# Designs tried in a protein design chat: VHH binders against q9uj72. Part 25

Target 1, 324 residues: q9uj72
Amino acid sequence: MFCGDYVQGTIFPAPNFNPIMDAQMLGGALQGFDCDKDMLINILTQRCNAQRMMIAEAYQSMYGRDLIGDMREQLSDHFKDVMAGLMYPPPLYDAHELWHAMKGVGTDENCLIEILASRTNGEIFQMREAYCLQYSNNLQEDIYSETSGHFRDTLMNLVQGTREEGYTDPAMAAQDAMVLWEACQQKTGEHKTMLQMILCNKSYQQLRLVFQEFQNISGQDMVDAINECYDGYFQELLVAIVLCVRDKPAYFAYRLYSAIHDFGFHNKTVIRILIARSEIDLLTIRKRYKERYGKSLFHDIRNFASGHYKKALLAICAGDAEDY
Key: E = the ipSAE of ESMFold2; O = the ipSAE of OpenDDE; V2 = 0.75 times the mean of E and O plus 0.25 times the DockQ between their complexes.

## First folded at step 11 (VHH; framework vhh_8dlx_2)

Design g3 (at its last look DockQ between E and O 0.69; V2 from the best seeds 0.00; counts 0 for: pae E 2.8 > 2)
Fold by OpenDDE, look of step 11:
Structure g3 (fold): chain B 324 residues (1-324), chain A 123 residues (1-123)
Amino acid sequence: as target 1 above (324 residues)
Amino acid sequence: EVQLVESGGGVVQPGRSLRLSCAASGFTFSSYAMHWVRQAPGKGLEWIGNIYHSGKTFYSPSLKSLVTISRDDSTNTLYLQMNSLRAEDTAIYYCARGLRYGFWDRSPYMDVWGKGTLVTVSS
């Protein structure tokens, strides 16, 4: 259980903010054949999203051009993805990531799991709206068409954004724990349905009680039980939900570590998490990362990334006093 | 003590050219990017351009055709050449020290400022 630490991001509103001057500097950075990538990093990673929006507006007003468009035109590869990603409002960024995860022949199930398992009701509502506005498609329909089985059912449940919020009920928690235990024992389709319904609809506070009761009844950790009883993306999704309920920053630390070490530095995942969590709990994620794995996130990013891409990621990560 | 001192300002007629200088002291000038910024009466700060330690320059799109920034590391001096001056160019012009080696070293982007030099363009 996450106790004692306040969650903190790494990017904060800059003092003495001047959107016009920032826009001028960005204009200078993006003009001509040479791009000042350092200037882009210096400005965009040191402004909060709201401030970046103001810069974009100033840029548009001054030059009659879209800042994101100009960046996409002038920048390339993963550096482009970082800089452009920073310019999206959070809901629109989530929508963007989901769209691209489902676009084409393949589906990035891990992206779907990461986003839908970790977002609040409010965030889900906003990203659904943003998705519809940006792509003229319904997010639920797209998810439904791109996935199948119990995995689909669980995602569909999560994307509704209707998780309960309220007071805890220990008696109910004990009952739900029994249901979960039975589900792990029988493993039928009906049991899978009951299991995902509980995990997707109960409040985080309630689920923490449920997990404790589950431990009491079964003598087994909830994650371990899921890993033993289920497989595939359904298993991964269930685990993600449980981890987010326990400690969301720890979950993202796990995702980052896996992306960096297990998947040969999965750029999309690293970029997405750093950008999405930069103003929410990235500092806390860094702490969890170091606590769990012995090395700082900053250290690993520095070792595996290169060029201005590396600089941008490290800037968002906001360094480490021990490593710098 | 770290110090920047602008000079070369004054009253000039429209259409004339003017070269401003900024003398740096108290730090390794060659290791820093340098900026020019101006402030017209009653208006906010306007970024003019910058020059990196490598000599690479960037300019505000609105002023690119009218200004040239250069540096002499042997004399620790930054320059701003302005051509075809207009009444709208009347302002206090500041030089400012940028980042050393990159953005990892310092924040904010411009941490040291001169006192500025006044340029008045009038007929």
Scores: ipSAE 0.877, ipTM 0.962, lowest interface PAE 0.5, mean pLDDT 94
Fold by ESMFold2, look of step 11:
Structure g3 (fold): chain B 324 residues (1-324), chain A 123 residues (1-123)
Amino acid sequence: as target 1 above (324 residues)
Amino acid sequence: EVQLVESGGGVVQPGRSLRLSCAASGFTFSSYAMHWVRQAPGKGLEWIGNIYHSGKTFYSPSLKSLVTISRDDSTNTLYLQMNSLRAEDTAIYYCARGLRYGFWDRSPYMDVWGKGTLVTVSS
């Protein structure tokens, strides 16, 4: 019962859902030179993704117009990114974020890490299908061409979506821990390959045993050991895998904290996590965030963002208004 | 107790105009957006439009040129002016309380409704 904690999102199916009335109100908000951004927020963040798709269908049926297209015409900047992002089916949103992380000059390695280290086998399968259908490209081939070294090799293993499930073997966990320890000591290309093969392929339950045995033999926490032994995006990816295995909501809380407080243009990370986790574990992420960083995610978003962009993020977060 | 009470409905001839009122009580009316919604016999709810605390209005695209929403914060009253009435405008008309100004963390909207006023366009 080691891995039994429940998780919860912040967005649920709305009761008494009326997609026709929602579409009418969105029509009033969007079809003119004025835009009722507050209505967009309050409707779309209070419906689950499946309901949002029904609203888009009703809007098309009623007005002969594409809801997402109308929003992109009326909205701009990060607020547009939030509202458009809410309208993607989850596999297509992952595919969309990966495509844009890799297109053009340069690569957004942190986006690749965040998505591929955290998604389940089923989610990876569905995102590969969505990527092929939407972009007429093979996700694995694009990752291969846009990345290199052990970072690439690790991403390529994750994107296979073939992690072992449901098995634990305490004797093998001790052996795997010894392999990880040796990899930290020797640091050859072969050792890096063995390390990422264990982290990418063993079940979450088995890896938790492995990490416990690693602590026993080395006296070090696995994350601390990786940080000491490796560098670059390979190190960041290995840490992301370990954190997701141990406490995936805490991993996302860490990513949000970093995105909000680090120097640079990190709005895409905040938007992506809030949308992608809103129906899965965002409420649990909020709890981990407050436990670990002292201030609520709501508080930090309020100081990070402004205008309707802020209001949309806070609505998805579902507010810790009781704390303020 | 929070209440909304519509009035001004009745039988009216096609082509005429009609103004409906909605009297609000039990809350700070000036802080809320307000909505008009109607339901024709045997049909679902149809959103007409809204008005924010600032007086800014938005309307259903199908009704934009036919209706005007206004408010009087001194009397806590919401109004719907309807022009060039047609038989298809026959419905029960409801007012509903909308978003509270200053709170956007999933603040309740359309949480309080009136009992409605019947408008019949005939003869």
Scores: ipSAE 0.486, ipTM 0.845, lowest interface PAE 2.8, mean pLDDT 89
ESMFold2 (binder alone), look of step 11: mean pLDDT 86; pTM 0.874

Design g4 (at its last look DockQ between E and O 0.57; V2 from the best seeds 0.00; counts 0 for: framework grips, SAP .714 > .668)
Fold by OpenDDE, look of step 11:
Structure g4 (fold): chain B 324 residues (1-324), chain A 123 residues (1-123)
Amino acid sequence: as target 1 above (324 residues)
Amino acid sequence: EVQLVESGGGVVQPGRSLRLSCAASGFTFSSYAMHWVRQAPGKGLEWIGNIYHSGKTFYNPSLKSLVTISRDDSTNTLYLQMNSLRAEDTAIYYCARSLRYGFWDRSPYMDVWGKGTLVTVSS
């Protein structure tokens, strides 16, 4: 467990920032016969989200046009998704991803798991608000309608954003560990409910103690126990929660690796994680990726992506070194 | 020594045309994208346009109809042709080189600037 590690992103506020000049450059890049994709990458991947918002505002003010709209019109495929994605505030981006995960035929359960298992209470509240404002629907209601069973119950619990944030209680941790152990043994509906309630509502600090006590009691790792006792998206969600509690950057490193190697480079997942984590802990994710899998995230992106799409992803990754 | 030197500025009447030049020295000019930027009195920097080593150009939409950027790599010279000049075009005009080192060799960041040439449009 890497407790106390300083987490770092890859995108930072640019010094000597001039939103008007950036907007002018983007205007030139988008309004010509040819689109200057390199200019888009060079500007948008080298500005923090707050700065990008200022650029968008300046763009609107100067040209009477929406920057995101113009990008959507002028750009195509995954490159469009990256550039447009960068222009969303973080809560609105999460809302956007959740909406599209649930829209149409079928549900992207993995997207729901990834976002709802990893976001803080504050982030959850903000994305709920953004979701409602943007789509005129209630996020909880949509999740409820698109999912079922214990998977739904767990997501509904997470989307409430009511996880405890208090001090640790070792005695309580031991008790909760016993409950988890019993749940793994009996595997009834009631036990599943108790299990997800503990995992969704206890503080991260408390859960770390719970997991340790679980190990002490059962002689088994919490993730291994879940994998043995449960299945389906419920299992995957529980595992995601545990991994996020242990090491959130490591969880995203795992998600990225899986997206790249197990799913034939799942573009949506890669794009979403890079954008969402670029200002939070993407550098740390890179480190965890390298440590766990022996190759850098940069290396894998470079090998599996192409064109300006690749350039954009690598720019967000912000690495020109292959060491991590 | 890496240097950019603008020339061609001066006083011109409204409606006239003017061609500015930027002489580059001390680096491989043909390998760099170049920019024109101006600054009017009391105002901030305004991007006019750029030209890549390939000759491809992009312009500020507000100025596109009035300006043309070109380059001559054989003489290491960048040009800005301006037509139908107005009082609002009064400014110091700078040429600048795109940053080449780092992840991107076509960065919007400009690492080398000229001293500028003053253009005054007045009747």
Scores: ipSAE 0.859, ipTM 0.950, lowest interface PAE 0.5, mean pLDDT 93
Fold by ESMFold2, look of step 11:
Parts: structure tokens; sequence; C-alpha cells
Structure g4 (fold): chain B 324 residues (1-324), chain A 123 residues (1-123)
């Protein structure tokens, strides 16, 4: 039911909120020869998304200017991406990230996996509407055309936003676990289809029972079994689904750790997760990160980034007392 | 005790100029950015501008040509020069300091305020 663990973000509605004064300070920061980047950070990372929307409206009313446009003119590189990203309503930010993951010469499959494996039915519905309104395109059609194989089939199932909710069936969990076990043994196309249908369509509560039964039948953890049985983006997507079912904040902690420590420094992934989770579960993600990796997320961001980009990321992440 | 004290307010005729002062004590003035903010009777706070230790200034675009902010770190004093005053400039004028680094602890950006000095622009 609805009595599970509670999660928390790091950004909350600011008390004593004054959107008119905030807009005036942003005007001073943006509408001159120089840009006051510290002012941008101090205002925009200290307001929730709803408050940021009111600031943008006040800015337009007072100055006849588009706040996001003015920021894009004055800012560059990853700092621009953070500050502009904060100004998107959440469904539109997801739509924006998916659009850019698919537009151009290649596809950013990890972005598709991260967003579609983790979002709720309601979030997927709102994201599809935002995508249609903003880009005049159908999200489902774009995913279909940009992907292939069982990876595509799994994404197409997730993007429907129709995962079962409510009642669990322990007897069916045993049957579903046997299907997953057979899929890992035989690895046919039909078994892959049945496996992804179970993972995409059953409720989170039912899948936790299924994973327990899988352990009982096989003696093996579900993630380990998928890693041994499959490869490529299909395997990565299946693992992402399992991890999100078990502990979604831990999934994002894993993604952040990988993005920070993998060769190549994946700035876009860090930016996307911090912004998208800042009002949902980023505080819980921080706790999982420290528990599993030893050092705080704040510490690793401080060593990962520099300049105003670093300051903005740290302001979104916040930290424990020991980080200061 | 950290303290900011404004002075130089009073009654002034339209079209005239006025200079306000803000005396700082109890902290290392040169380490902080400083701001001027005003509040007209019955209205909300209006940000005028700020100044950093470097002397760099940023202004509310609506007031940019009408005001100049300066600081004297040797006397721990912040200044606001206002020119061509109008009746709508009647307000209580406050100085405030802002935290240099405080993004991650959610402290108020402007943490110390003066009591304000009243400026009345009246014929």
Amino acid sequence: as target 1 above (324 residues)
Amino acid sequence: EVQLVESGGGVVQPGRSLRLSCAASGFTFSSYAMHWVRQAPGKGLEWIGNIYHSGKTFYNPSLKSLVTISRDDSTNTLYLQMNSLRAEDTAIYYCARSLRYGFWDRSPYMDVWGKGTLVTVSS
C-alpha cells in the first residue's frame, strides 16, 4: 500500500519569498556588461521550481525580457546547462532531455534508460504531453524510430505509462519467477519478450515478490542473473528496472557514482540527475551514496567540477555538516 | 556585535541629489558584498543594487542611470548616491550584507540589515 519508506529532496519552497525582488536582482545580474554568476546561484538554487516560474514571470513583466534567454546569452558550458535546466518545469525537463538524447547523429541510450526506467505512470503521462506540446512530435514514435530490437520493445512498453498498481498475487509471483529463470537459461527472443513484459508491467510490490521467488528458485540475485544472461543496452535497461523497483534512490546514487568516476566525466548525467531529483529524493540519494561508496556525494562533486559550475552543483546537492 | 547603520536621509526637493551612508561594524567589511534596498510606503521591498569588494556594481535595471553605489573599505562605509530624485523615490532605504559563500547551508542570502533611513521627496 502507501506506507513505504519516505524520501526527501534537497530543495524546498523558500520562506519569505519575494519574486519581484528576486527578478530585480536577476535583472542586475544579467542585463549589463558583466554577469553576476554568484547572484544567479544564490537565488535560483534556493527556490523551488514553482517559485522559479514565478520569478521568470515577474522578470518578464518588469523588463519585457525572457529570463532563460538572457541566461543563455550570458552563460556558457556546463554552468549554462545547470542554470537553464533549473528553469524547466519537471515534465518539460524530462521531455527536453529525451529530445536531445535522440536528436542528431546518435542516440544517448543511457539517458533514455535513466528517465524511462525510473519514472512513475503519472510522470510518463505528463512527460509525453510536454514533449508533444514543446516539439510537435510524438515521444513514442521518436523512441520507436531511434531504437531497435528488444531494447526498443522494452522502452516502448515503459513509455506507455501503464504499470500495474495495487494488489499482489504471491502464487503468480512464483510463476513469474519461473518464467524469468527459464529466460535466463534459454535466452530466446520469445523469452526476452516475456521477461521484459513481466518487468515493465507488474507492480513494484509484485516484482519484489517475484525477485524473492527468483532467488529461492535459482539461488542467484536477479541483477546478477541478468548480467550473466544478457548484454548491451537491453541488459542495462533490465538492470535499471530491477534497481528502480528495489531502491530507486540507490539506483540514482549508482548512476551518479558511475558518471563521476567513469573515464570521460559525464557532466550531462550529473546535471540531469541533480536537477530532476532535487525536489523529490536527492537527500535520500545522498544518503545511499555515502552508505555505499564511503564518501559523500558533496565531496565527490567538489573534486569533479570547478568554478561556478561546481558552486551550482554543490548548492543543489547541499551537504552534511562534515562537508563544510 | 554585527551592525549596519544608515544615515543621510531626510526631506529633499524633486530634482535634487542625495547621498546616503551605511556604517558597518563588528565584521570584516571588505569580505562581504553589500546591497541597497528600499521600501516605499505600503509597498514591497525593491532591490537597488550591490557592490563587491572589487568595486564591481550591479543595479536594478529600472534604477541603473539614477543611482551609484560605492564603498570605502578603509572606513567600513557603504554609500548610495541618488540623482534627479522624484516623488516615487520616497522610501525607507536599507543597507544589507550578503554571504559570500552560503549556497549549501540555505542561510538567508542577505543576513544582516540596517534599521533604514527615511528619504522623503516632497515639494
Scores: ipSAE 0.614, ipTM 0.885, lowest interface PAE 1.8, mean pLDDT 90
ESMFold2 (binder alone), look of step 11: mean pLDDT 84; pTM 0.848

Design g5 (at its last look DockQ between E and O 0.01; V2 from the best seeds 0.00; counts 0 for: pae O 3.4 > 2, placed apart)
Fold by ESMFold2, look of step 11:
Structure g5 (fold): chain B 324 residues (1-324), chain A 123 residues (1-123)
Amino acid sequence: as target 1 above (324 residues)
Amino acid sequence: EVQLVESGGGVVQPGRSLRLSCAASGFTFSSYAMHWVRQAPGKGLEWIGNIYHSGKTFYNPSLKSLVTISRDDSTNTLYLQMNSLRAEDTAIYYCARGLRYDFWDRSPYMDVWGKGTLVTVSS
């Protein structure tokens, strides 16, 4: 039940911020024979993204060097991915993750789902702009060429960033619910199209009413109905949309739990979620994770990751009081 | 009571060397990384370098050939050796406590500071 839910991240603007001294310390960490990985973690996970950009500018002004480039030269493997990822502005990080999900042989459909099902209209607009500027390519065209079927059609609707906003229509909620139920019953191409159009285009507030009416009409939870009626990445995308509408932090908690336990520690997914949500709702995600799974996200990362990579993930996660 | 006390400052001729000390008390010195920072008149803080509990050191790239940081855990003392001093090295020099070696999470990287010792490089 909603009581005025406020979400929180784990990374905030640092007080007494000194970008020049931070840049000097990062210079010491990166420009010598050895690399001070603990210094990198301690500074960069305790500055917000805007502050990290100021540090990168101070570093370049001071040394004539690219901070991200120096980190990539000195770091390797997943630790490099975490530290470099922290240095991306949020729209560019989403664009970066989508680009790499689609480049080369194969497509990382889970990355496409997690980003496009969860981002707001404004975030999608900024992500498309960043993608064009960084890669000289059109995000919508790349999604179209790298995906197919109803999965593609649904992603193409989401990437437009035009979900309805404003007043809900309770009278229409029952009608929308009946359309969704008919789509689960008959499963034609037209029914799949109607279903994804409702899920992609109606406001979150309207969809919550629709899901309540769906339960009233069918006696069935919307996620359970989708799972019984559909399969493949289309089904997974529809479920992601429903979960994000209901409780977006809980969706990410579920994705983190699955990434840690179902696939062996799936590094790409854990890194992406921790970085992308660190200033938005990662603290709320941690709360949902512990509520549902019994153990904290911090505990699971501590048990499944190692080395400086583990330290960086734990620093972004920031633990809870029970872990100390 | 956690304390850091710098000493060894004073007036030094250009081209000479100077060794500063920082006496630590009230905590397990050998478990912590330690830093040197300076502030020239009318300027901001400048990080000089650090030393970890292991003895491993890192330096501000602009100063690396001019300074050496060392520690003596038996006397709880941090040292800064400065060579070939120039007028721009005139500053208040501070020691600061850094990270403990067994941290598993975020911690402030300089939480305790000394009061500083003045070094004046003049002809």
Scores: ipSAE 0.681, ipTM 0.906, lowest interface PAE 1.4, mean pLDDT 90
Fold by OpenDDE, look of step 11:
Structure g5 (fold): chain B 324 residues (1-324), chain A 123 residues (1-123)
Amino acid sequence: as target 1 above (324 residues)
Amino acid sequence: EVQLVESGGGVVQPGRSLRLSCAASGFTFSSYAMHWVRQAPGKGLEWIGNIYHSGKTFYNPSLKSLVTISRDDSTNTLYLQMNSLRAEDTAIYYCARGLRYDFWDRSPYMDVWGKGTLVTVSS
């Protein structure tokens, strides 16, 4: 079953929005002896990103200080990451996450997979621009330098943001399915290249047809075939692409569940997904989460997180403990 | 008739090992990925892992260190080796035939199930 449901976020533009008032309240919260973390949560998690930008501007005008800077100074640990993260425009946030994923020793391949497999062409272009502006470096170059093999090639393909859109061709889908089937059977470098080219460049609509045809031809699910035939981050990336094509909210639900339950609450992943998807499809993600795992995302966040960090995440997640 | 029959369950002390078997019949066993799933009392189904046609295995990360899945296509048998059993491993263990893969509960994609075998871990 391919999902075509309407998607919805959890954070919306606040009605009767007053950036000056919000800035004043945040100023009070941040300029006191004790930081009022609840005030930060109550305001920033209840404003859309555009509104938060306006608040930051008002804050700057009123106090001559950078709101994000003040938050970074006054806040600590994961709570800081959440609050500061909320203040980034979405493309800049993605850029930020990618930069940090590649900075220093080692690479967070899962972060690269998550972001690059799930973002639209427009989002990719914007994040590339943001990356360049913020870090004075080329995102593609950094990805290239930090990764290798077919994994790198696939990421490089995705980061181009050249996925086709719109038109579907059932006949072509059948042909592509055969190519994918052969790729899974032969598993040569050339076949891997062909496989990732199809997965990275065909439209989501077209790929859904391709996957169906693949099932028809091989009798095997696309993800199952990938898992059987390939290994490493290349495999994981391919799977992520397929999952995003099938149901992007479901993919994020899976990522969240895995982060929470399999990796001892991987904070970076949870924070990143909640923030990035809060205005896009987080409500739908919640629904998928509940449907698939029997417990709400809210419930799991509540049980595994603590303090104001928990409060912040729950506020972004929205909903009731037993709700979807 | 397509059928899966689990065996090897019983009462075992903590720290011990147990090997479960699943006998398949009525279909071409070697053509299907096979899964192990368990259900603890009062809890939902928990995916343990699977094994593909090629013999490649995937496991639930929370259980990976404690379980090994294998298969013998010549005898149409699926195996689950469990080591260092704990009280929390008490459950009904099911084998299932995989039709499609996903990272969810997989109920819609595992089309054939055994009746299960009870494993009780108690001192």
Scores: ipSAE 0.033, ipTM 0.432, lowest interface PAE 3.4, mean pLDDT 91
ESMFold2 (binder alone), look of step 11: mean pLDDT 87; pTM 0.882

Design g6 (at its last look DockQ between E and O 0.01; V2 from the best seeds 0.00; counts 0 for: pae E 18.8 > 2, framework grips, placed apart)
Fold by OpenDDE, look of step 11:
Structure g6 (fold): chain B 324 residues (1-324), chain A 123 residues (1-123)
Amino acid sequence: as target 1 above (324 residues)
Amino acid sequence: EVQLVESGGGVVQPGRSLRLSCAASGFTFSSYAMHWVRQAPGKGLEWIGNIYHKGKTFYNPSLKSLVTISRDDSTNTLYLQMNSLRAEDTAIYYCARGLRYGFWDRSPYMDVWGKGTLVTVSS
């Protein structure tokens, strides 16, 4: 049952916004011998991204210094990552996360999966542009070089940002469901290609129909079928796509829960999701989290994080609300 | 009733010093951070600085050398010492109450303001 609930974030534009005053306060917080971390949290977590950009501009104008640069210099560890992360426009933040996921030894495949499976065509185009501008590299080329096999092919398909957005076609959905079913049965390279092509290119609305038809034909849930038939990061990516199609907030709730409980509080994932979704659907994510796991996201963050880092995450997450 | 009352304002000559006071009532003063803010004629609000319940202070970098913020929790009083006053320091000076505990409070960062006291620097 697709909950037609309005998605809602946790961070909103502050009323009576004064970027000059905020910049002055941040200047005081960052330019002394001691850093006022509480001030940073109180301002930056209570301003939307657009407002934070205005603050940064004012800061630059007033002091001739880059706010993010000063934060990076004065702050440390995960708290730095949170505060600095908040200062990126959403496309640039995605680009930043992808860059770091692929830079150096090894690749954070889970980061690639999370971002590329969940972003809209528009978001993908914007992050590609931001990636190129910031790092002077092509995102597609970097993804291609850092990954392999059907996993690479699927990521390459997603990063094109060419998912259909048209009307639904029940007849076509039935046909596609048959293709998916066959793919799960035969599991050849060709079938994997056909499967990922359908999942990456059909509209969300169409895929919902496809999944329903798949259930009707196979008697099995799409996710269960994928888990049974495929493995590795290819499997994980396919599952992520399906989950995002079904309920994107629920997917992020799952990611957060896994990050917190299965991976010993994977800080990068928690930070990334909270920041990226704070103005989009983080409240809805909280609801899904509570509904699915019985405890609030706020509760879990409070229990596993510490210090100003914890305070920052909690401020982004829920404010003083602990009910979900 | 929660109240902040500024005092000590007036006309002062350039180069002189002035000490402003803010009397707090109606709440546990020692538990709150306090702020000084000013507004010059025809200009926007300017943050001067703050002091936390533990006595730690932060200042606007542009004003740091000219101001000192202190507090007396026994008398529920906030102070602003200003030195070497200039014509540009002419403004209404406000004290404001900051946050008590934690910062995930949905209340405004500065939720209570005084009525302000006028400082005029003139020869």
Scores: ipSAE 0.892, ipTM 0.968, lowest interface PAE 0.4, mean pLDDT 94
Fold by ESMFold2, look of step 11:
Formats: C-alpha cells, structure tokens, sequence
Structure g6 (fold): chain B 324 residues (1-324), chain A 123 residues (1-123)
C-alpha cells in the first residue's frame, strides 16, 4: 500500500480493476475506425499479468475473439513482440522464448543462458511444464539436441531445477574453492564437470562462501578467473551463473546495457528482460543500471527505440522524469 | 490425505530390468502430470521424466533409451520401467505430483513427493 521493498518491480496490480471495461476499450481500439496503439499501451502496461489474463478472458467472452490474435493482426515489428509478450503467463513466456531460441537455423545461446542461469527452482519447474503443455516437447531433450559440450552439460544441470537451497558449510566451501581454482589451471573434462556441478548445484548462500574462499586462495576474482581460463558460450554461462549468485538485478542491468549498446541491435533481449522482470525486480535493475553505467535505463531506452515500440518499453520501465 | 507411495525397489544385477510403481491417493490422479526423479547417494536430484494427464511422456535425454514411464488412471498408479541397469543407476527413486490440467500456470514447484524406493545395482 505504500512505496517499498515488498515489490521491487515496476508493474503492480491496478486499483479499481474492471476487466469488462478494459476489454471494451481494447475492442474499440482494435475493431474501430483505426487501431489506437496508445490505448493498448495505456491499458496493458498498467495492469499486472494476472489482470491481463482476466482482460483476455473478458474479451473472448464479449466478442468471441482472441485478444492476442487480434493484436497480432493489427500490430507489427517489435511493438507486436512487446504487446504479445505482455499477454503470456510468466512460465509460458519463458517457455516461448526458449522455444524460439532453439527453433530453426542456429541457436540463440544468450537467450538460453539468460533464462536458465537466472531462474529459481520453482520458475524452472513451471517453465518446463509450460513448455511441454504448449509445444508437446521436452525442454531438456530440446536443449540437449541443440547444444553440445560442457555448455550443454551445464545447461542440462541448470534446467533440472534442483539447486540446493539454504545450505551452507564453510569447510566444504574451502574444498569447493580449491576445486574451482584447480579447474581454472588444469581444464580437463573432469575438472570442467566438477566446476559446473559446484556452480549449478550449490545454494546461492554456499556459492557466496565459495567465491570468497576462491579469492582468498587464488587472489583472483571468480569472474576474472573464468574469463582468463575459458572461452565460448561455456565461459559466458559460467560468468552468468556467478553474476546471478552475486547480484541478479546487476546481471540483468549488464545484459540490458550490452543489448542496447552492442552491434546488431538486440531488441529481443531488451523486450524479454523488461517483460520478464517487470513484476519481479525491474525497479532494482533500474537502480543497478544507473549506478553502474551513469545514465538511467529510461534514458538509454529512449535513444534505443522509436515510435510506439519506444512508448511501450518506457511504460514498462515506468519512467524517471528527473533523468537526463 | 494426499500421498504417493513408491514400491518395487531392491537389489538387482547389472544388465537386468526393473519396474517401479507409485500408488497415488487423496487427489484426482488422472488430472495431474506425474514425474519420476532420482537421487544417487551424496548427489543432487536428477529428473528422469514425466507423463501428462493424457499419457504423453517426456524424458531426460541422457536417460531416454533406458526408461519408459506409463500410468494407469483406473488404479491411480504411475510406473517406471528401467532397462539395462548399471551401477550408476543406484539411487533412491521418487515419484512427484506435477501440473494439474487446466491450472498449469498456477502450479507450484512439484508439491507432493513420495518417500522414495531404493534401487541398488550391484556387481
């Protein structure tokens, strides 16, 4: 009921919610004289996901039509991706993004890393179930067939959704740190396997002890050591795991910054993170972004995107009027 | 009220087959997806596979050729058939209740587990 830490996202349940009225306004925006894209933004970015599901149900009851389908017909490009993405339940959105990351020529390994390195056991369970129900495919089987090597082995460990929770053992942390240190020097298949088992299976709390012991033993930061010792998507995945353990909102801030400023314009990454984190920690991600990069996420989105696509992204980000 | 009870474990020779059962009670079994998961001594949990309310199955790719999951909704029983067993298959095998049909986006992390049945593959 007040500002605070109980919810760290940017999208909250709307007060005085009326799904029938919202569905009527959306019907007018989609079926009328001309598509009113601003109306779509003003309604859908100002309702939480649960409320958006109720709007879609009301729309179907009133008009006999699929709201998502009607939006896909009227909308195009990245704006369509944002508005359609808002209408997915969170587990199904993760499943949808993973499915499309693996379908067709090539695999979007960064999407796999971003989702699987960052999701909790419960989130992974729910996305696996959603994936199976929606696509009639096994998520684990698809990851296995689309990836290879230690990158695959690490993703397969993460997607099991069986990370230890709450456990700490300082003596084991020292042992695990020594294993990680030797793995950076020896680089055998067995050492890589032991390394990924530690990073994928130990609790976040235990891993923070392990990383502290690693620095004590080696004199080196864990991320720096991984970057020095490994390469490719295996290295990127290991770094993502470490960053998520340390400060998950900072990891997402890093991913957003990279997507906005990297060559090739990574619109899918920006869209995915803003939608997936909007009700979880996007406000905290905004704080980490400004702390680390000097400008607000809002500012960088304003210069990254255009048109209604920009307006939708800024509405999800929720704005910062004092930002330059 | 809600419970799952595994059976059929024991000591088995390498290369042999074994069928595990999971008896379900206290809920509408036919409406739920069901899972098999195993844990080797001192190791983490390993997902084996699942079976949906209409009988569609999915498997951990590393185990796909070795296992078959089936269900009998008339007896509320889930099955795991394992073939060509090796020492590395020694583990406690659990069944777990998964997603409820029609409520899949509200499912918690697998919320009901059996106590497990031990399978030992000895040389």
Amino acid sequence: as target 1 above (324 residues)
Amino acid sequence: EVQLVESGGGVVQPGRSLRLSCAASGFTFSSYAMHWVRQAPGKGLEWIGNIYHKGKTFYNPSLKSLVTISRDDSTNTLYLQMNSLRAEDTAIYYCARGLRYGFWDRSPYMDVWGKGTLVTVSS
Scores: ipSAE 0.000, ipTM 0.173, lowest interface PAE 18.8, mean pLDDT 86
ESMFold2 (binder alone), look of step 11: mean pLDDT 84; pTM 0.860

